# Ledger of designs, part 31: VHH binders against Isopentenyl phosphate kinase (IPK)

Target 1, 332 residues: Isopentenyl phosphate kinase (IPK), of Arabidopsis thaliana (Mouse-ear cress) (q8h1f7)
Amino acid sequence: MELNISESRSRSIRCIVKLGGAAITCKNELEKIHDENLEVVACQLRQAMLEGSAPSKVIGMDWSKRPGSSEISCDVDDIGDQKSSEFSKFVVVHGAGSFGHFQASRSGVHKGGLEKPIVKAGFVATRISVTNLNLEIVRALAREGIPTIGMSPFSCGWSTSKRDVASADLATVAKTIDSGFVPVLHGDAVLDNILGCTILSGDVIIRHLADHLKPEYVVFLTDVLGVYDRPPSPSEPDAVLLKEIAVGEDGSWKVVNPLLEHTDKKVDYSVAAHDTTGGMETKISEAAMIAKLGVDVYIVKAATTHSQRALNGDLRDSVPEDWLGTIIRFSK
Key: E = the ipSAE of ESMFold2; O = the ipSAE of OpenDDE; V2 = 0.75 times the mean of E and O plus 0.25 times the DockQ between their complexes.

## First folded at step 16 (VHH; framework vhh_h_nbbcii10_fgla)

Design e6 (from m6 with Q32H; at its last look DockQ between E and O 0.81; V2 from the best seeds 0.70)
Fold by ESMFold2, look of step 16:
Structure e6 (fold): chain B 332 residues (1-332), chain A 122 residues (1-122)
Amino acid sequence: as target 1 above (332 residues)
Amino acid sequence: QVQLVESGGGLVQPGGSLRLSCAASGFTFDYHDTYALAWFRQAPGQGLEAVATISGSGGSTYYADSVKGRFTISRDNSKNTLYLQMNSLRAEDTAVYYCAADFYDSWTYDYWGQGTLVTVSS
């Protein structure tokens, strides 16, 4: 049983946000969260979810004691008499970043073979690593007063067949949303009908959710402003941010801002689009599958004023000249 | 510590062939949180150009029009190695070729090899 378009509209899903591994983990240290970025992202998500609400104080929802601390992060007594705030309906998905990588790569979990002791051990170790990340993200959002629930695909009964989604029932996700919570899903180790096991990535999860829930927009948070015509670096000062990519009915796409030379320099429109997207064509094509549903996709640097505007949904009617990011959207 | 190391560059005559290799360490290409791998090139006095890309799953490839039909990107996940087969080489293909990866869904290539020089001349 899968959700249909009518059920998606009844939930009024505003946004699906991807917390990219580059935005919330440290690339140079295994299994390390980028705490400063995560804290800002959590604050920005709360602001976006509570658009139109005016609470006087942020009341945290993480009352647990952490290992190595005798203190609880939040005071539960502050919640008592306050009126319920209405949250816009968001779904959060995060990548694994540096979590799970060592365990999966050393064991071969992504290749299957659960009958091998090393693979079975690696499956367990991978899931410990990625669920630890998920818990810490849930804590960060909960500290900002977001009613988050971590939802591992494995525990929700999701499975694959030859690495393709075989079963990904959204009933639990739907009930979580309808109960006033914000689901937080993540890349996970899952069972596979052919291989025995594999890794289910956050991008596959996002595409599945967008196709069935039809959010108003999807935001990818990363550590660069957006997609460039060439990879940006201090040695590449001429890299140009691609601000808008238009998507057609068949999922084909073209860069429309900046306007590229189309034919006056012997550059064909289709070739120019691919040759000028900095090698991101496979990722853009996957995002275009979301955009052709009428769902805007924003790619933006986490923890900036630009990501706040994207998360708020301010870009649906017009794009401010001072906004820096990439929009992938359907063009009629 | 993620590292990418290219090899296989050299001098070749027009019309010839080369196969470039990129060995990865500290990361596995077949880990599904990796979303893109690519070969870039940089000719003297020019910026970086993406010549071929392959998705993290290996199911999708894209080629620059200048190399389509002549170059083939591939990978061997058991050896954690990315390849670029370069056929029908032209003088215009002379460049330093770089292996690159977007490992952490950053929407840019944030890991790079040192480059390997390919020279196409008589």
Scores: ipSAE 0.593, ipTM 0.828, lowest interface PAE 1.7, mean pLDDT 82
Fold by OpenDDE, look of step 16:
Structure e6 (fold): chain B 332 residues (1-332), chain A 122 residues (1-122)
Amino acid sequence: as target 1 above (332 residues)
Amino acid sequence: QVQLVESGGGLVQPGGSLRLSCAASGFTFDYHDTYALAWFRQAPGQGLEAVATISGSGGSTYYADSVKGRFTISRDNSKNTLYLQMNSLRAEDTAVYYCAADFYDSWTYDYWGQGTLVTVSS
């Protein structure tokens, strides 16, 4: 009886999800979560993670009282002899949004200088705020039956030197994933070897994670459909959504969909492509670095059918005609 | 409340120089990669055009081809102010210039100044 040691192919990370602050928090309100979006996102993540699995009863894992709530949303007694649902390997990273930004801004914690009382206090206040957000996100996902674990970069020992990553050990993250959990990381205030302290952005975190974990794809959830050729607004009704951006071996990128017919300006197509990104060149460049790894990057509006498609990985094989988002993809 | 206030616009002769300022209030430049600042301009009868962009960290800059080599975007974190140094100005640079900020990783610009008029004329 040849024990077919089914080589448990250590399933690679399927997806790293960036929850943009704009997607999950209210922009104009201090420390306010966009509950509706977060709930939909949680449901969509559950669906994406369980793709291909038989519909199972949602087993909520939040057995704690939320502040201001008299009731626990999940019942432990609902956990029967149910077969453990196999979740795909996801990592969630969220921005601070309306959490932490105010505290960091007022204190100047991003500039360093822990010797100053205001900076030290701001460091503490910022972490309180961002970890509160993290907890709420973890709870939201847990209520949807996703086994989420909040992971603070600071607590994981992540640090910077002149704002560059100096130490970002992924051992704890990896162990968490291997144990069948979904890590939820966040932008964080961290110690800086030179400055004393700074802010570690979610994008830096995602880049680091993508480099090491090599996910199949990365999804950026935001509050707009994607990247436009100009900032979309009521005053700019003709803004065009850039559906696909190709990244070359040299890290250069160009818009490939739509084909922007520069009617009037004899501008070299290559140059024109860079000028038609609505001022998002720096952010696209960051995403392009991920794409250069062979990892598709999807920028999409949260809580939409398109975000569900992106999260499911549906865009990997084919891009639907009705796709509304931005794909950043490596092109040979 | 988050506010951006542009200043420094005016009348300048072709070939001249001008420095625009954008003072930010209600927030500080936080050096996040997800945070972008930009200068836009709108000429009469034309659409909005991105002129220059700087990443939250300040480590990356981008310029429109039309202004490359002539304009420089910079920021002073101590003053919480964004700048656009404009050299070798041309008539075609005449526009209302706006500063804008990407707030909370929106992949767009959420906050805008009121604009400052730059007129390049002989």
Scores: ipSAE 0.736, ipTM 0.888, lowest interface PAE 0.7, mean pLDDT 90
ESMFold2 (binder alone), look of step 16: mean pLDDT 80; pTM 0.818

## First folded at step 17 (VHH; framework vhh_h_nbbcii10_fgla)

Design f1 (from e1 with F27R; at its last look DockQ between E and O 0.60; V2 from the best seeds 0.00; counts 0 for: unsure alone 64.1 < 65)
Fold by ESMFold2, look of step 17:
Structure f1 (fold): chain B 332 residues (1-332), chain A 122 residues (1-122)
Amino acid sequence: as target 1 above (332 residues)
Amino acid sequence: QVQLVESGGGLVQPGGSLRLSCAASGRDFDYQDNYALAWFRQAPGQGLEAVATISGSGGSTYYADSVKGRFTISRDNSKNTLYLQMNSLRAEDTAVYYCAADFYDSWTYDYWGQGTLVTVSS
């Protein structure tokens, strides 16, 4: 591992964003992209990446003859008068969502056993599925004029050992960023030193990237407003959005907004809601490891005004009272 | 289709023990490290409460304060089954218990079982 983060002025990473599988694929429909959400997310990413200047004409970068849509022209013949825009440095990671699960479930690729013909076939089939998703996401961002490059962890030489990261060289990612492109990584099937093969999830990728690239903030785009004290539903109308979670030096964390003292609960008002995180404690603890690095983590519903604010980085100094999402932040 | 099916509920005396099981089909609990798996409960007239949570890797567990030291969440990957071992049961543990999973990285629980009733009474 040879990435020198402290000396790279051109590699100061502003944001790592996860396009959650629930945000960009359709639940319960195998290998189906949520096209409307993805289109809005792509537009919001472009706006968040722009560094303040008046817009030039923007030309889409998907010049293929495959079908796709955007308000931005993708005709290469239109580029002659285009003035370039400067983008702040983002890295995109997406989950697999409804892609890859069928192939992996039928073959057991996540359990290893690469010597078995069914597992080897499943490894191939899984990678076809998630790579196809990656390409379509890259195309959607490219149509918005974002200079995206799809980057499969397997193809970048990443590997695991008993499902923990064993090798994850960032040289190609770093060169891609330094060249002015936006890398788009994804959950993938990878080789494993012990199991032979397994699945490397997008969240593991994000933790690895955050640890080495030290972005200013990380955004998780999902299909709910944020973390609740209990799962929201029509039968649970009193579910409360947890807006702020503070992380200490040891990686421990505590909900600091809301505070129960401002409620009309009459019995033991210090116990339930402030320490209850709706069963999301394992995911909060993993995000807390990112926050421990001094990197804000925002969890927010994709394709909303709330996600635009998070992507813009508007939450670092002050949090608007009308913003709906969850912040996990190191407690200085 | 992904399905979660609970079993093992019933009537038990205070101080007794019970083990709940949740069998999954359509997805493996161990497919990804970042899945969240949990048991919830709902007592009559009360809101839904997360009782115990385990990560997809099995390396992290969390318990509500009301059950810490008495309940243990675990799983058997070969049977694709999540468990809740409930010891030293009390009347206030009476509830319908639900198995739940976050299989879509959504930061909430997308899949739920039908529930199994646990009654703690003399």
Scores: ipSAE 0.697, ipTM 0.876, lowest interface PAE 1.3, mean pLDDT 84
Fold by OpenDDE, look of step 17:
Structure f1 (fold): chain B 332 residues (1-332), chain A 122 residues (1-122)
Amino acid sequence: as target 1 above (332 residues)
Amino acid sequence: QVQLVESGGGLVQPGGSLRLSCAASGRDFDYQDNYALAWFRQAPGQGLEAVATISGSGGSTYYADSVKGRFTISRDNSKNTLYLQMNSLRAEDTAVYYCAADFYDSWTYDYWGQGTLVTVSS
């Protein structure tokens, strides 16, 4: 009985959120969570999910001890007879950041070859690392009263063939959402039909989810304001934030805000669109694929007022003048 | 700490070929297929230009129009090395070439090499 997943979904998915590794982990520190950002992100997600509802008491849902902690952060006695808050339908996908890098890199799990002991061990080690991160993210969100469920793609039956998604069972994700929970997925080490194993990126996961769940919008949280015309750095103070990128039917895209006057670059007008994205063309192209579905993509710095706006869906109808982020949208 | 070190630059005649290498050292190289690697170049008196990019997810590549068909970006993860094969070199390709990496889904490049000079001259 092919459960026609289509009929029972009363409400469409509102938002798929990508928590970039840079947003939630510390760079150059092995398996270090950026606690401050994660806490703010958790609060912002809560606010976005409960938009329009009266302020309710936060019901913490992490009743476990954290490693190194002597106390449980949440009090079960505080839950009382409170009415359950209705959360909007969100899906969270996070990158690995500083988690899993060492394990995956050293073992070469992304290349496959499970017959090799080091790859097999690395596969296990990588999963341990990324699932630990996932647990911490789930806990952080749970402490903010968000009913989060960690969902490892591997455990959900995701697999690849030559790194392309071969199997992705969304039934469990759908059931989770329908039950009033927020799935939290992550980049993962998965089995590959040809290679034996590989790494399934969060971006691939998001694209797949967006294609099937058709959210109203997708938010990429990162550690920079958005996409720049050149890599932003102290040495490049004139880097320009690309606020809006339009995607055409053919999948082509162009910067529409700001209008980049190629004053100085003798670069042929035809080259201008691709040369103005600071080397982020490949990532933009991936986001553009989502946009082609009619799904707005917001790239925004985490733990900012702008990320809150993006998460709230405030950008759907109008873009504020003071918007600091990148919108990738299908051009009608 | 992650370090990128470019090599392979030098003097070459027009029409010649050169292969640049970028060796990455440190703990953060090659975890997820979603990181981006890129070659940039800066010619004298000009701004930084993206030459070629390669994504982890799907192995997609991008090339500047100026180098399309002549340059090839590739990576050997087993060696933690990014390559730029440059064929049919032109005088206008003269620049310092930089390797850059985004390992953390930053939507920018967080790590940069020191650069290697490529001079194309008769």
Scores: ipSAE 0.731, ipTM 0.884, lowest interface PAE 0.7, mean pLDDT 89
ESMFold2 (binder alone), look of step 17: mean pLDDT 79; pTM 0.813

Design f2 (from e2 with T34N; at its last look DockQ between E and O 0.61; V2 from the best seeds 0.66)
Fold by OpenDDE, look of step 17:
Structure f2 (fold): chain B 332 residues (1-332), chain A 122 residues (1-122)
Amino acid sequence: as target 1 above (332 residues)
Amino acid sequence: QVQLVESGGGLVQPGGSLRLSCAASGRTFDYQDNYALAWFRQAPGQGLEAVATISGSGGSTYYADSVKGRFTISRDNSKNTLYLQMNSLRAEDTAVYYCAADFYDSWTYDYWGQGTLVTVSS
């Protein structure tokens, strides 16, 4: 009985959020969470999910002790007879950031070969690392009163064949959402039918989710404003933020805002998209694949007013003049 | 600390070939969400130009039109090394070539090598 997952979904998924590693972990520090950003992101997510609802008391849902802490941060007695807040349907997918890479690299788990003890051990170690991150993210969101459920792709039956998704159980994700929870997925080490094992990236997960769940919009949170025409640096103060990228039916994309007047560079009109995206063509292309589905993609700096706007879905109907981010959208 | 170190630059005649390497330390290529690796170049008096990019998740590659068909970007995760095979080199390819990496879904390149000089001269 192919459970026609299509009929029972009363409300469409509003948003899939990618928490980029840059947004939630500290760069150049092994397995370090950026606590301040994560806290702000959690608050913003709560606000976005409860948009239109009356301010309600935050019901903390982390009743566990943190390592090194003597106290539980949430008071269960405060929950009382409060009406349950209705959260919009969100799915969170986070990157690994500073987690998992050491274990994966050291073992070669991405290459497969579970028959090798080091790969098997690395597989386990990688999962421990990424699931630890996942737990901390889930806890952070839970403390802000978001009913989050950590969902490891491995445990949800995700597998690959030659690194391509072979199996993904979205039923579990859907059921979780239908039950009023917010799934929190992550890049993971998974079984591969041919290689034995590999790494399943968060981006692949998001693409798969977007394709099947068809959210209203997708938000990529990062530590920069968005995509620039060139790598922004102190040495490149003239880097221009690409505010809008249009995606065509053929999957091609072009910068729509701003109109990059290639004044000085004899930019051969054939200036391949490559010259205007600061070398980010690969990542843009991946986002463009989502956009082709009719799903707006917002790339925005985390823990900003702009990320809040993006998460709220404020960009769906109109783009504010003061918008600082990148919109990747299907051009009709 | 993450470090990228380019090597392989040098003097080559027009039509010649050169292979650049970028060895990474402190961070690996093999487990990154939406990471990107790229080669940039800067010719004398010119701005920074993206030459080639390779994705982490999809294995997609992109090339500047100026190098398409002549240059090949590749990586060896086991060696934690990025490569740029340059064939049919031209005088206009003369530049300092830089390796760059986005390891943290930054949507920009946060890590850069010091560069390696490629001179194409007869």
Scores: ipSAE 0.788, ipTM 0.908, lowest interface PAE 0.6, mean pLDDT 90
Fold by ESMFold2, look of step 17:
Structure f2 (fold): chain B 332 residues (1-332), chain A 122 residues (1-122)
Amino acid sequence: as target 1 above (332 residues)
Amino acid sequence: QVQLVESGGGLVQPGGSLRLSCAASGRTFDYQDNYALAWFRQAPGQGLEAVATISGSGGSTYYADSVKGRFTISRDNSKNTLYLQMNSLRAEDTAVYYCAADFYDSWTYDYWGQGTLVTVSS
C-alpha cells in the first residue's frame, strides 16, 4: 500500500536554526571546524526534532565512506523495516566562519567581474570551501539520524541583481521538507544579473526563509550566552545578560528583562559609562524584523542546556527563571 | 589573522570635524554572514560607550543619543574600511575611539583596534 503524505497532516515549519560561525568553527584558525561543539549541536537538534518521547537508540545515516569511524555509528540493516520516530520540520542555515573568506577576498568575487580569470577561479574556490563545510555539517547531523540534505543557494538557482535578491524560489526547499528531509543552507557565491557574481549572505537567507516559511520560532546558536548590556570582555566583569526584548508593530524594540534602571529617555549624560545593548542594536533590529511576523527569536550559546531549551521550543510558553539567553518576541 | 587599525585622530577645535578610519585585514566586510561593525569610545575615567554601529547586510545604523545628528558611520567595502565622520565636535567628545567587529556572528564584539585619541580643545 502506498503511503499518503496528506494523511500525516504536517503543514508548518517548526524552527529555523542558524548555526553561527562562532558556534561551529574555530576563531582565528582558518577553515577549521569546532568538531566537539558540532557533535553536541547535532545531538541537540535530533532531540528537539523528536517531540515527546524519543527512542534511546540513534541509528545514524552517514555510511557514505569506506573504511572509517562513521561506519561504526551507522548500521543500515537497522533502518529498513522499522518505522522511525516522527520528526518535526526544521530548516538549518549555517555560517561559514573563515571558510571561503580567503578565496573570495583574493579574487574579489564579491565585487563581480566574472569575465576575469582570477574572479572565475575565485568563484570556484569559494564554493569549494563553503560546500566542504556544508558537507561536514550534513555528515554530523546525519550521524545523529537526521535526514539532512545540503542545499547551496547557487545550486537551487538563487541569484541576485546588483546584490539584491532577484530569484530565490523556495519550491525545491519546500519539496525537500515535504519529502521528510531537513534542508541545510548556507551563504554562497551566486550569479548576479549586473555584477556577474557576488556573495549571498546567510543573514539574507534566514530572513528570506523566515518571511516565506513562517516558522514557529528561530534559534541563533552562538558562543556567548546572548546579548549583553556591554561587551562581556574580561575588563567588564559586570556585563548583564539581556534576557528578553519586546518588539512592537512598528519594529521598535525595548529590553523588558531585566527591567533596566534607565527606562526614562531623559538620561542624556555628558558622561556615559555604558550603553544598554552593548553596541548590538543593528543586529537586534534585524532580528526584530523576524519577530514582527509573530516568530520568536532566541539567541543562545550552542552546546548548553540553554540551547536545548531554545531548540525544543520550551520558551514559547514561559521563560524559566534560570534561563540564560536572549529572547526577542512580538508584543503589542 | 584579523586586524583592525584606526587612524584619523588628533587635536581639533570645538565645532570642528574629524574623520576616523578603520582598516580591516584578514577579513572582507562584504563576505561575512551576520556581522556588525562599531565605533566605541572611552573618555578618561569612564567605561566603554558604543558610539555608532552598522550592520553588514542591510546597512542599518545606530547612534548613541549624545552623537546623533553629528556623527555618521559608514563603510567602503572596496577599501575594506570603516569610517566615523564626526562633525560639530564638543569637548565632551574627547576620548579614545575604538573600532570593533563581530565577524563570526557571535553577537558580541571580539575584534578591537588599538584606539585613536581624539582631543577637542581650544
Scores: ipSAE 0.570, ipTM 0.827, lowest interface PAE 1.9, mean pLDDT 82
ESMFold2 (binder alone), look of step 17: mean pLDDT 80; pTM 0.816

Design f3 (from e2 with T28D; at its last look DockQ between E and O 0.56; V2 from the best seeds 0.00; counts 0 for: unsure alone 62.3 < 65)
Fold by OpenDDE, look of step 17:
Structure f3 (fold): chain B 332 residues (1-332), chain A 122 residues (1-122)
Amino acid sequence: as target 1 above (332 residues)
Amino acid sequence: QVQLVESGGGLVQPGGSLRLSCAASGRDFDYQDTYALAWFRQAPGQGLEAVATISGSGGSTYYADSVKGRFTISRDNSKNTLYLQMNSLRAEDTAVYYCAADFYDSWTYDYWGQGTLVTVSS
């Protein structure tokens, strides 16, 4: 009986949130969480999920001790007879960042070959690392009163064939959401039918989720304001933030805001849109695929007022003049 | 510490070919474990421009219009090396070429090489 997942979903998924590894972990520091950003992100997510609801007391849901801590951060006695807050339906997917990538790169797990001891060990090590990160994210959100459930794609039956998704069980995700929880998925090491194993990226996961769950909007949280016409750096102070990218029916995209006057390029070459996206064409392409579904994609710096706006869905109807991020949207 | 090191630059005549390499050093970095790889170039007095990009998975490639059909980005996974094959070189291709990698999913590039100079001149 193919449970027609379509009929029982009373409410559509409001938002799929990508927590970029760069947003929530420290770069170049092995397995270091950016605590400040994560805390702010947790608060912002709570606010977004409870939008329109009366202020309610935060019910912390992490009743476990952190390693090295002597105290539990949440008091169970505080829950009392409080009415349950209704959270909007969100799905969270996070990248590995400084977690997992080290183990994956060192072992070559992304290349496959589980017959090799180093790859097998690396597979295990990578999963340990990413699941540890996942747990910490789940805890952070739980402490903010968000009923989060960590969900490893591996454990949910996700697998690949030549790195393409071969199997993805969304039933568990759907059931979790229907039960009033917020799934927290992550990039993961998974089995590959041909390669033996590989890395399943959070981006691939999000695309798959977006395709099946059809959220109202998708938010990518990162450590930069958005997509620039060139990589932003101190050496590139003139980098321009691309505020709006339009996606056509054919999957092509163009920068709509700002209007980039390529004054300096003598060459009359119709500057294809991809020439102005700062080398981010591959990622934009993936986001564009989501946009083609009619789902707005917001790329925004985490832990900012702009990320809060994006998470709230404030950008759906109108884009504020002071918006600092990138919107990727289907052009009708 | 992860380092990207470009090589293969030099002087070439118009119409000539050159192959750039970007080798990653360090055990903690693999090109296949990146989100994106790219070649950038900066001509004298000009801004940084993306030349070619390849997804971490290697499944997608993009090229600037100015180099489309002439340049090819590729990688050798066994050597942990990124390549830029440049054919039919033009004077306007003269620039310092940089390889870059998105490793932390930052919607930008995290690691950069120091660059290699390509001069196309008769």
Scores: ipSAE 0.812, ipTM 0.919, lowest interface PAE 0.6, mean pLDDT 91
Fold by ESMFold2, look of step 17:
Structure f3 (fold): chain B 332 residues (1-332), chain A 122 residues (1-122)
Amino acid sequence: as target 1 above (332 residues)
Amino acid sequence: QVQLVESGGGLVQPGGSLRLSCAASGRDFDYQDTYALAWFRQAPGQGLEAVATISGSGGSTYYADSVKGRFTISRDNSKNTLYLQMNSLRAEDTAVYYCAADFYDSWTYDYWGQGTLVTVSS
């Protein structure tokens, strides 16, 4: 007996975007948001969600009042005469950046031991820190007129086992998307079946979401142009931006742009590719797990013309010569 | 304030062994399982080379071809310390070795130690 006889049609989620902690918080300044970057990122997300529609007057959705804060940009009475904007289906995930880690380090939340009073207190303190960041990101997106809803993994009932995802029901996330909202998830403290508690990172959340939601592409916004063959610095003027990495069915990967050389004849293709990626091999391998699902992954500097192109999805067919970023994508 | 401090460098003869240590303060190496943690080296007149990388979970490692089978990256989370065990040392391993971490999952190494010199010579 089948209950839902309907057309076999589906709408894919268009994009999952990570607001990297390096892009939206200040390094070395505990619990400090990078306000200028966040403002630009919020504007770029609105543009991408509207699929390049002509700009119009922005009607903000943060009507809260706070002491010493900016004015509310929208009169609720005016909304009754206006049509709401139609947004492409995005999911936002952000890293914790300069938030949460101090509280977790002092208490050992990521190491478990929830029965100890210091760990329980640290769990509470960690979640206060990261949910405060989540709220501020939601506010920034809402001020741009994006219908965002903060969705902490802990509150959604997500849990881990030895730090791997054990339970992560997407029903609430799916309903939020179906209701026309943009979920904003984040790295969080969660319960763990083995350790008692731990930290669930934004990158693990993105892999879980990509596996189940099958977006057309994933964008990692960070503070570097992309992956380099060595960390760029004045003492490393020859560092080369790796623009394209091809991923095979088994998750192995190879840099294909720039085409560095054809002379590597080692049996293990993955080993040869690792020698040219500047110590980022473990992170590339994790992104390759997303890419092998047929989901493009873009790594790009936030708040640039390049990040706008990535967020728009313009890179799926062709890559402009002047685009600066890294593409990780499936190739047989 | 985040600090990375290397130790264990020195003079050693070819075929010898050394263990480098990197103690972190201000942030734990295992806070996020997706951190990238690495040892880099730089020989005189050469570019910076990543020699070994380990994930924040400890489950994934990478080694440069030049050191595979001779070097082992590891860590002790209870001491918040990253290690590089270097065996069968060669003259070509002479370099300043740096501990580095990507504590922001930023696709680059944001935090660096001051370096420790390893000299391999008779």
Scores: ipSAE 0.763, ipTM 0.903, lowest interface PAE 1.0, mean pLDDT 84
ESMFold2 (binder alone), look of step 17: mean pLDDT 79; pTM 0.816

